# Miniprotein binders against Probable plastid-lipid-associated protein 11, chloroplastic (PAP11), part 3

Target 1, 187 residues: Probable plastid-lipid-associated protein 11, chloroplastic (PAP11), of Arabidopsis thaliana (Mouse-ear cress) (o81304)
Amino acid sequence: CSIFANPAQRAKRKLLELISEEDRGLRTQKDPKKRDEIVNAIESMTVIGRSSITTDDSLSATWRLLWTTEKEQLFIIEKAGLFGTTAGDVLQVIDVNKRILNNVITFPPDGVFFVRSDIDIASPQRVNFRFNSAVLRGKNWELPLPPFGKGWFENVYMDGEIRVAKDIRGDYLIVDRAPYNWTESFV

## First folded at step 8 (miniprotein)

Design s31 (from x2 with L55W)
Fold by ESMFold2-Fast, scan of step 8:
Structure s31 (fold): chain B 187 residues (1-187), chain A 95 residues (1-95)
Amino acid sequence: as target 1 above (187 residues)
Amino acid sequence: SPETYLEQAKELLREAKELARQAVEEDRAGNYQEALLLYFQAIWKLFRALFELEWALEQETDPSRREQLERLIKELEDKIREYLERARQLEEKLS
């Protein structure tokens, strides 16, 4: 029975505590000092995870957003009220064997913004992606949007609870394993 | 520099204006299904322009230009609400 957290567990707990009240990153955008603290905590996780494989089958999951620096995603979350709605769970659904990654922003009860991507595993920690399609879906309507872009992200740390990533644009992503599996018919 | 954001916003606003013109034209003609889709496309372009303008505002240090950007942002939010209200009415008509 371990009664003391090892360095990895302490670093992870500190990171999760730092982001717990950041409104998925929206509050952090106005607080450069807090952003630096979180980035330093991410760098500690990067050191801990440096030799690990984070692109194996364990990457296949419905990942739920805890915190990000990505401007576009945060803007959609922030401005959901302009459309008379509120963002629910923000998800990244990955299936390594099918080579897919879908980005999902839910707008309960029936709305969703959905971006489909193909992925290629480039290294033990790096995933390449290419956007294929995007859809904004409401109750009685569906609007296909022109996706564009390709990039990569590196899962610098991953375990049975969380994943920490950094992408080609220098943005960070912290997610946990959702308590459910998302499918297109779920929302 | 805010110039890159402003240039992207300008192009998105040009596209949004044309989509909105088409939406209003189809709406006046009674082509509600087509008008609805065009309103949503215009709203999406306006929303993207709003993103670009808000990040231009974050980088802008000149008080006069900041005031101009804040006014434009407010006008775009109002225009999005206007088109959303019309789109909602059309959606209800078509269900």
Scores: ipSAE 0.612, ipTM 0.829, lowest interface PAE 1.3, mean pLDDT 88

Design s32 (from x2 with E77L)
Fold by ESMFold2-Fast, scan of step 8:
Structure s32 (fold): chain B 187 residues (1-187), chain A 95 residues (1-95)
Amino acid sequence: as target 1 above (187 residues)
Amino acid sequence: SPETYLEQAKELLREAKELARQAVEEDRAGNYQEALLLYFQAIWKLFRALFELELALEQETDPSRREQLERLIKELLDKIREYLERARQLEEKLS
């Protein structure tokens, strides 16, 4: 706690503290009161980020999941134990210039669920996306899965450390910049 | 509504059953690589059906219907584990 922290820094610290033990959102699914607190903190970040550009080249990064309300992704993370594994890092790899966004769920040591998307920058904060392929990969096998769907998300806040987004379904995403760049050979 | 999720689950279960039938057929024929991929496809459909059933359970308020959904989920989990065990055996055989 510092009395000299600016409002943006304080709001960010509060958000990160609220989500720090939520198991990427799995614990929050069972706690509506906690969800409301986190959503209120996200709204504070939205106010701070209003009128900022969050779809410029700095969006290009390997983003690591900290917290989400997205049910399908959380289900995959939760059920990894059925397959004798645990979900590792959950990543969103964005390259604005190549117009790609890849969603990655790692299953150490050898597994990965990988969804490729094309993106279009629609506004200073909005990104449109369309899924174009998906694959589930193990040590010695690869299973192509049918891709489906398209949508949009808005990066309501972004800085050198984190990004906060809300999507077409009303789901939220909080990510940080991973300390590494993910490639298909990294898993 | 719970009914919408149930209808999605039923379609996925139908697809999974056909894929599993094909997987068993290839497995019995000794076509282990083909069988493995078909088992994984069946497991993926079962896994998606499980997701839909859990969404249905979240929205279901009738105690009797909740019990039916919980039994179906249990049966589905057992079938997923069964196919995963066979897939593991095939993967060992093929490595």
Scores: ipSAE 0.656, ipTM 0.853, lowest interface PAE 1.2, mean pLDDT 89

Design s33 (from x2 with E77D)
Fold by ESMFold2-Fast, scan of step 8:
Structure s33 (fold): chain B 187 residues (1-187), chain A 95 residues (1-95)
Amino acid sequence: as target 1 above (187 residues)
Amino acid sequence: SPETYLEQAKELLREAKELARQAVEEDRAGNYQEALLLYFQAIWKLFRALFELELALEQETDPSRREQLERLIKELDDKIREYLERARQLEEKLS
């Protein structure tokens, strides 16, 4: 723990260390004490980010999943073995100017699960979303799926490296900026 | 409540059975592309049902009801694997 780093840098390092071996959240589901430690670290990030704007153009990025409590997403990641694969990239692709947010889970070598959403910026930290389509793609086939639902999330902290969010269901999401931009043409 | 998750699972299973019936019918007719998509639609519904059952299991405290849910989850897992194996075979036929 560095005494010479500013409070934001220290809190961020602590959070990233806590989640580093949690297998995107799968291990945390079996460990309530670890979950509490991570949630406390998230609350520290929330305090640091309290008055910041996290819904500006900097939100536009390909975000890569580091850790989440969202049960459905973790279930898909855990059960990828049923399909003879493992979950590769788990991404949230946001374009604020186009008002879109796409959730992407890749299943190497050829599979992808892709959910399209429209977004509206509700406040400096809150984003409203509505699912509008989903597709499961393999090498030579595409299955459209009827997604439904809407919600909101709040980006309680965001910088040039990471974003921390809480959603309408009380779930948490920690992502970093991927070293590439994902586009639909990559599938 | 566990009952809410079970109700959702039952409806998803009903839909999955109908899609699987259609998948088998198209498969037997040699309409492999249509069968493949129907198998994956059925698998998706079964997968959703599996998720609902896992949520019910998390909230269930009675040991006998937990055992019943674990048994149902295992049966559903086996059914998903069965349809996935057939879908894989169909993908190979379509190459």
Scores: ipSAE 0.509, ipTM 0.776, lowest interface PAE 1.9, mean pLDDT 87

Design s34 (from x2 with I80L)
Fold by ESMFold2-Fast, scan of step 8:
Structure s34 (fold): chain B 187 residues (1-187), chain A 95 residues (1-95)
Amino acid sequence: as target 1 above (187 residues)
Amino acid sequence: SPETYLEQAKELLREAKELARQAVEEDRAGNYQEALLLYFQAIWKLFRALFELELALEQETDPSRREQLERLIKELEDKLREYLERARQLEEKLS
């Protein structure tokens, strides 16, 4: 990238370089020094995004997981092999006007784990959520699972390409805008 | 604490075992649709238990208890594969 990039572009580039090859966070779990480097880069993004509004209509998108510290999502990704598959895209589908956030993990060719949530915009950067329903879906069957949990996350930085968030448990999430829109009929 | 994760795992394993028992019962009776869903419910509970056990393992410092947890995790992963293989067979029969 150009040496003339502004501070936001440079910080973003550094963050994306640090998380590249981290296998969505799985490799980072075994490397505390790398985790610290990534967290420091996230802190830089937080400073850059400090006074911005990250809960406007631009938040509505199909977001694709690039990196996270959230242990449960990483466990699902890591253990997909137990199910004879590999985790495909891990998505957050957000629609601010409909006040929904759906978490989706695909298991090609036929599987999907899908959690629906209701959201409320609490501040310019904070979103409250509550799980509404969950489903595990296979080739010709669907299993409803009990919904569990509520919390909040803060989008500390967001632009036309990426979003960086921190949640109630202190976990981090880095996502980009997927090159497609996911719908409930898409598997 | 490790104890909290172990207690959660214990309850999930109890639920998984009962669901697996029901799955086998329905499977033996030829009720393949019901068996399939019960197998996947058991698999999901097993998977959640495995997650709790991994969290317990992260917090465990005693080498002997770590070895015991690693062995248990491996045995439960094998059991999950067994249930999944049967569920896949039923999925094919029902397609």
Scores: ipSAE 0.665, ipTM 0.853, lowest interface PAE 1.2, mean pLDDT 88

Design s35 (from x2 with I80F)
Fold by ESMFold2-Fast, scan of step 8:
Structure s35 (fold): chain B 187 residues (1-187), chain A 95 residues (1-95)
Amino acid sequence: as target 1 above (187 residues)
Amino acid sequence: SPETYLEQAKELLREAKELARQAVEEDRAGNYQEALLLYFQAIWKLFRALFELELALEQETDPSRREQLERLIKELEDKFREYLERARQLEEKLS
């Protein structure tokens, strides 16, 4: 291994250090200065990833949430205690060839909330999505929920370890490749 | 505006209350599977209402109205726990 880190490796290390103690974004919601520092680090990753292709087959993975500004996801994570649990891994499961993206929140030991989406690759970095269905599942029951909406996100940086995205609402998402594959039977 | 979030919360609470009423009726009739699903539908509507109220609270600057919203949120979290406790009892009964 080289003793000299390239600019991408340095910027990535700085970003991961900044978010490491942010409780997936919950602490950042109360700290505008910290939010600005993280956003500046994301902009550095955006510059590094400029003109790269982030919508190829390498996008297919079980992605695990590290940090986000999305208020709805953070509310679900924060309020998991109301359900007598804590939120487990929060996942985005993408399969480019099948043209699907499923958002998953686990509630150990038995619960899961997931939203199914179709995706369309719009450009080297942009993915369009449309919500198809949502499900709340417990130990011995399943409740279908009505999802509504569509949007897009841009993967401004992606490598073998992480992905950094911005979406249509101006929210940010930082994920890593989970050390396991999630399937709908995984609960 | 806070008003938009409050109106969405009111509608969700109305829906949650009706679903909870139906859940109690099915529960009393011994229709536990139907009651379980109705309780979780009510719980989900209540959870969404709590999210809308949190968004309203973030935009509210008046101390008195903030205190009112915080009290309402706390009361609704108590109601949420009440519905969930019964739903969990039914979940165990059905396993």
Scores: ipSAE 0.654, ipTM 0.848, lowest interface PAE 1.1, mean pLDDT 89

Design s36 (from x2 with I80M)
Fold by ESMFold2-Fast, scan of step 8:
Structure s36 (fold): chain B 187 residues (1-187), chain A 95 residues (1-95)
Amino acid sequence: as target 1 above (187 residues)
Amino acid sequence: SPETYLEQAKELLREAKELARQAVEEDRAGNYQEALLLYFQAIWKLFRALFELELALEQETDPSRREQLERLIKELEDKMREYLERARQLEEKLS
């Protein structure tokens, strides 16, 4: 019975149902009502997660994108067809002990866009980051790119399954723990 | 207020054109590895310019200017496909 359900579990299920068919955020960009519903669900998760520690060793994982409002990442996903491919998994690989955060977009079968960042834990929920390099990788070539900047994000909720974050630009990110670890070949 | 995005796009397009010129030059010289990397650098700058133009389009309210931006975006997408096709040919040569 739902009367005895954990409020956090109920709120999490509602959030995941809302985003389940949003194509990682692409469909949401043209649907303000759906965006408002998702943001309200995120705010519920923020209330549940307040005062929790979301920057401990449990943050170390290969995180897989479920939904975001971040326009540049969505643009890359949307325009992958220009390159004759589609975006595969979009990953954020974090290792708190090594103080790294790497953003990865795969383009099956052979392509990868990979951005390296250093992180500092600023508070129980805030992470500061600085991009230090980026790489476009194909079958038999690599193209290094210049660094892109710096910022911060706050993990407003995190558990054994998902993480919900808001960044310096007011964008949202919802990820789950991937069933695999990203390879060290890019580190 | 799309002017900031348009200024950023113009700068990126200028850089893309220069990289593409260098890519063609190296390609004609038979320096295929260098040409490949320069083509992808040009494609990357062009792709960033397309993103800035899309942001400008989102802020643009004038129908005539919207039509001009949409036309420019399509033209640049086609040019990017042309550069990408050449890059793919070079990838095959270098396999």
Scores: ipSAE 0.556, ipTM 0.802, lowest interface PAE 1.6, mean pLDDT 87

Design s37 (from x2 with R81Y)
Fold by ESMFold2-Fast, scan of step 8:
Structure s37 (fold): chain B 187 residues (1-187), chain A 95 residues (1-95)
Amino acid sequence: as target 1 above (187 residues)
Amino acid sequence: SPETYLEQAKELLREAKELARQAVEEDRAGNYQEALLLYFQAIWKLFRALFELELALEQETDPSRREQLERLIKELEDKIYEYLERARQLEEKLS
C-alpha cells in the first residue's frame, strides 16, 4: 500500500480490492455484510467526486462491468448456463456527442444481448436515458425484443480508469475503461 | 410486494404459453425457421417470468409459500430446458 497515495487513490484502491473477488456482484448478493462494506467504499468515492463533472466527453468510452447490485443484469449473467453458455464481458458503450448508450452482454462465442438507448445530459453528474430497442443475437438468428423503459443514473465518481454510478432504483455500478472498443457486428 | 411480482410473472407465463403453442404448430407443419424464432420468443418470456418469481421469492417469508415458489421456479427452468433442447435440434436441421 503506498503511504504517498492521495485520499482519492487510496479510496479507489480499497474499492477495487473489495470488489475483486465478487464475481461482478453475484457473490455479494449472498453476503449483506460485504455489500455494506462496498457501499460504504462507494459513498467515500461519492464524497471525493461530489463537485466534479462526470458527464463531459471523457464519459464517451467502452465501459466494462466490474461490479453491480443491479438484479436483472446479474440474473442474466447467473442464468447464462441454462442456455449452454457463460456471460463474457458486460459493456456499456457511451457516446456523449451522439447521445447514445448501448448496453451489451456477450455470450461467447456467438451470442450477444444488445440494448440501445438515447441519453441526455441533465447535470454535471446526471444522465437521463430511454431504451429504444433490444436484440438477442445468436450465430444464425436475431430476436428483436420490446424496449424496457427509461430512467437516470448519476456518475458520482469518474477518472481515467473507473466510473462509479448510482441509478434511479438505488443500484450501484462500478466499471472500468475496456482495453478495446466494442462495435456492433453481424455474423 | 410479492403479489406485484407474481402478477407480472402470471402475465409473462400467459404470453409464453401462447408463443409456445404457435411454435409447436409451426414445428408440426415443418416450418422450422418460424418455429425456431417462436420457441426463442417463448423462452424469453419464460426467462422474464423466472426473474419475477425470483424477486417474489426474495420477499416471501412464509415457509410454505417459499416452497411453492421454489417448485414453480424449478418447473419453469425445466420447461426452458425442454424448449431450448427442441430449438437446438431445429438449429441443427437448419444448418
Scores: ipSAE 0.546, ipTM 0.796, lowest interface PAE 1.6, mean pLDDT 87

Design s38 (from x2 with R81W)
Fold by ESMFold2-Fast, scan of step 8:
Structure s38 (fold): chain B 187 residues (1-187), chain A 95 residues (1-95)
Amino acid sequence: as target 1 above (187 residues)
Amino acid sequence: SPETYLEQAKELLREAKELARQAVEEDRAGNYQEALLLYFQAIWKLFRALFELELALEQETDPSRREQLERLIKELEDKIWEYLERARQLEEKLS
């Protein structure tokens, strides 16, 4: 971005620059000042996106985690080393027409944790979700886990590159469109 | 409150201990597939307990209690690693 870029392009570039070295949010957990800077940048994106529709068909994608404040997700990523692995891509796979949203954490080479959810579009920016199953899968085993609950999130900004969301717990999520599509057969 | 997280952790640890006991029994009986799943069920419960303990630690202000929680967390991580090592051995046997 140049000094002459429009305000939306500049705000987006600033947000992406702020989060680029934050290890998906793990480093930010130790730095409240940095968290405040990122939240302020998110507020700028919220203003830019305030009248947009972010729950249309363009929401259907494989979204890849760039940064979050969600403690549960970050804990899983942080503790992957305890299991002798590293968290790979963390994905949110959405299909608006099928009304599904699947959360996926990969553990290369063979592991995956995924949670299946049903979604309902509540407004131009709000999505309601309900977890309906969860699975921890290894090379030659699969462990079904109990469902985790329900909630909502609002996509406060979305374009052809990124999506910015805030959820029922007040947590933030910044994702980009992955350069591949994830399916259950993807290993 | 820290107490709520500690109560949840205690229940998860109780469940994990029973699952681990069953895993060891099936393992000794040579029922490796069943043992593997029971070990991972136990590990999942321990991992959930670990998360609850970390949340308790975030809210704990007493230095002495913080030190005790940190010690418990480390012991729990060691136990997860122990069960995981055995689970990996079984996974190898079943390949």
Scores: ipSAE 0.457, ipTM 0.753, lowest interface PAE 2.3, mean pLDDT 87

Design s40 (from x2 with L84I)
Fold by ESMFold2-Fast, scan of step 8:
Structure s40 (fold): chain B 187 residues (1-187), chain A 95 residues (1-95)
Amino acid sequence: as target 1 above (187 residues)
Amino acid sequence: SPETYLEQAKELLREAKELARQAVEEDRAGNYQEALLLYFQAIWKLFRALFELELALEQETDPSRREQLERLIKELEDKIREYIERARQLEEKLS
């Protein structure tokens, strides 16, 4: 019985502490030293998770963004003020059995931007995705947008609380399990 | 390179200007529903162009070109705000 926390639990706690005040990644974009420290913590999680299955039914959830390096998503969050709003929760809604992944950015009270994708499970940790459609929706209007393409991500670590992923462009994503299930009617 | 982002921004701006011209024409004609949709399409293209310009700015090292990009970004943000305000007015008129 160790007098220290489990190594996995300790590494996870350090990662979550590092990202807690990073404004989902916006503050990190201008701080390479902080980015390197977070990436090192992600590599520790990768080592811990390397032999695990992260593409099973446990992947099905409403995942809430904690931190990312993904420039498109961060840009939308940052520029929400141009539209007189602020980004709320940013979500990935995954259903492995239905083979779908929807990326959602909420703009409370009435707005939402969501991108629909199909997924294929390629390995115990790799998911391939293809964008089908995108929609920007306001109170009384809806604008369909063209789809963006395709790629893959690898869930390098996943447990009952968080998921850590790296994608085809070398971007990182850290999410937790939201305390609610998002549906298309929920804003 | 900054040039690839600038070329993408240039194309998006051309598309946005055409959509905005159509939006203004429909607006002047009193076709508010069509105008609103065209304004939203123009806003989306402008917003995407803004993203490409900011990516170009991140990679640009020349001080003169950085100043030019910063000015373009500010002008584009102002134009987006202008169209959003008009879209908001039209949305109120329509119910």
Scores: ipSAE 0.625, ipTM 0.836, lowest interface PAE 1.3, mean pLDDT 88

Design s42 (from x2 with A87L)
Fold by ESMFold2-Fast, scan of step 8:
Structure s42 (fold): chain B 187 residues (1-187), chain A 95 residues (1-95)
Amino acid sequence: as target 1 above (187 residues)
Amino acid sequence: SPETYLEQAKELLREAKELARQAVEEDRAGNYQEALLLYFQAIWKLFRALFELELALEQETDPSRREQLERLIKELEDKIREYLERLRQLEEKLS
């Protein structure tokens, strides 16, 4: 029974339930009331995680997108059909020791769009990043895109299952630890 | 405002037209590797323009202007499909 769960576990369960049918955020874009409910749940997670360290070695993982407010990423997911595909997993691959963060959108069976970044740990919860390169890769081809930009995000909550972040633009990100490790050689 | 998104879309469309013109010229000249890269860059600019137009459409309440935006979005989607098909053909030719 959930009544015996501690406040952190209950808040986490509520957040995951709220986002479970939101199509990674696409449905939420048309529902301001639902967005406000999710943001309130994120604020609860922020309070729970307030003094925790979320930039240690446990940040190194293949993170899978569960929900976001980031409009450009959602647009790419929505419009994948233009390219004759559908978006698969959307990933953020972080390696703290190598100081890298790669954003990955998969387009099964053979496509992937990925953006390579360097990271710098600024505080117990803040990560600075700088884009290095971007590439769109198909089965037998690879096309480079010009790199640009830098920013920061704060992991306001992180545990063995999920991470909750907000970024320099005021967007939110909720991810879980993928059941696999993504590598560039995978496709 | 919708005007800000439309202005950004306009600039991206201008860049896309220039890249597409260069792609067609290189393609016609038999410079297939250069043509492929230019078609891809044109597709990327068109895709970004679509994003800006969708943002404009999200904020637009006038039915007539919404219809104009929807038509432009469809035209750009068709153009992206056209260039993608040529890109695939060039990939085959270069393999």
Scores: ipSAE 0.498, ipTM 0.768, lowest interface PAE 1.8, mean pLDDT 87

Design s44 (from x2 with R88W)
Fold by ESMFold2-Fast, scan of step 8:
Structure s44 (fold): chain B 187 residues (1-187), chain A 95 residues (1-95)
Amino acid sequence: as target 1 above (187 residues)
Amino acid sequence: SPETYLEQAKELLREAKELARQAVEEDRAGNYQEALLLYFQAIWKLFRALFELELALEQETDPSRREQLERLIKELEDKIREYLERAWQLEEKLS
């Protein structure tokens, strides 16, 4: 029950319930009231996570997308049907020791779009990133794409289950720890 | 603004058209591997243009202009499907 949970557990439960049926953010794009509710819940998580370190070794994980406001990522997910597929898991694979962050969108059975990035830990909550390369890969083919730019994100809250981030463009990202580790050969 | 997104879409469509022209040229010459890669590059540029048009549509409030954008978006989706069909035929031929 929420009455018997501590404030952090209650806030987290409320956030996860709000996003549970939002189709990773696609439904939220058409619902400003729901977006405001989710953003308010994220602000509560930000308060709870204030002064915590969210860029330590526990950041190293295969993170799975639960919800985002990032329009380009959502567009790719939504339009996967044009390519005769649907988006599978959307992942952010981070290795703090290797200073790597890879963004991965899977397209079952054989497709993947992934962007390699280098990272630099700027503060207890801020990560700087620079896109190194991007690849669109199918079963028997690979198309290198020009690399993007650079930016930063702040992990405003992180625990053993979820991470909540806000980026340089003001977009939000909510992820959980995937029940598997992604590798380049996973596709 | 919608105008900025439309200008970006226009440039992406220009780039896509040139890549598609090269793809068709290589395809007709029997250079199927090169044609395939050029078709995929053209499709990627068309897909980016589609994104810009969707952003323009989100900012557009005039009903008539919204209808025009929705029509352009559908036409572009159809063009992407057309090029994908040819690309998949070439992919199948090459393996």
Scores: ipSAE 0.664, ipTM 0.852, lowest interface PAE 1.1, mean pLDDT 88

Design s45 (from x2 with E91Y)
Fold by ESMFold2-Fast, scan of step 8:
Structure s45 (fold): chain B 187 residues (1-187), chain A 95 residues (1-95)
Amino acid sequence: as target 1 above (187 residues)
Amino acid sequence: SPETYLEQAKELLREAKELARQAVEEDRAGNYQEALLLYFQAIWKLFRALFELELALEQETDPSRREQLERLIKELEDKIREYLERARQLYEKLS
């Protein structure tokens, strides 16, 4: 990033600075002014990304949560201590060609909660999803949980570093490309 | 509304208690794996109930009702810890 960055690079830098100390969104839940500033920055990214294709093969990645307004996800992160653990990376693992999306919350060293979904590409920016199964896994145990629900999200901006999305509930999601790939198998 | 969230939390709590009751029965019968799974299902329902109570608290403006919700939240967190401890003991029996 340079001092003469184009509008897209400037807007992206501003967004990432705004969310850098927000504890993935937990601090923002108590701060409406900060939430408004971040939403305004997201709207700038939406303008920059309009008419772009964000559902192509480059969407296939292990995406790492940077910030969200999703209350359920934040609640799980916040309450991890109740179970004697702390949430690690929170991931969204997408494979466009296999038509899958897995939502993952890690609980180092050995725990993980993940929800499997099927996806359909509805438009250049919209993805429809449907939950298939959910699993809570520890070191030597696994609990399958009943899946339910379906929805959509729109990737309003995506590049080689980040993705910004809005969903059917009006929630926002900002992720970056993780420096590793997550898989369901650990053997 | 706060009342709707509270109603949902109460239903989840009732379901969790029934699952835990079944877990005790399976444990007494020596069916440790089944008992463990039932406790995990109960814990998950309690966790969902806790979420509903937090949503109710966020919308509640009456001081006395807020105090009641805070007490229920604390009670439910304690119940989650209790069932987690029972699950841990069952896990040890299976190791």
Scores: ipSAE 0.460, ipTM 0.759, lowest interface PAE 2.1, mean pLDDT 87

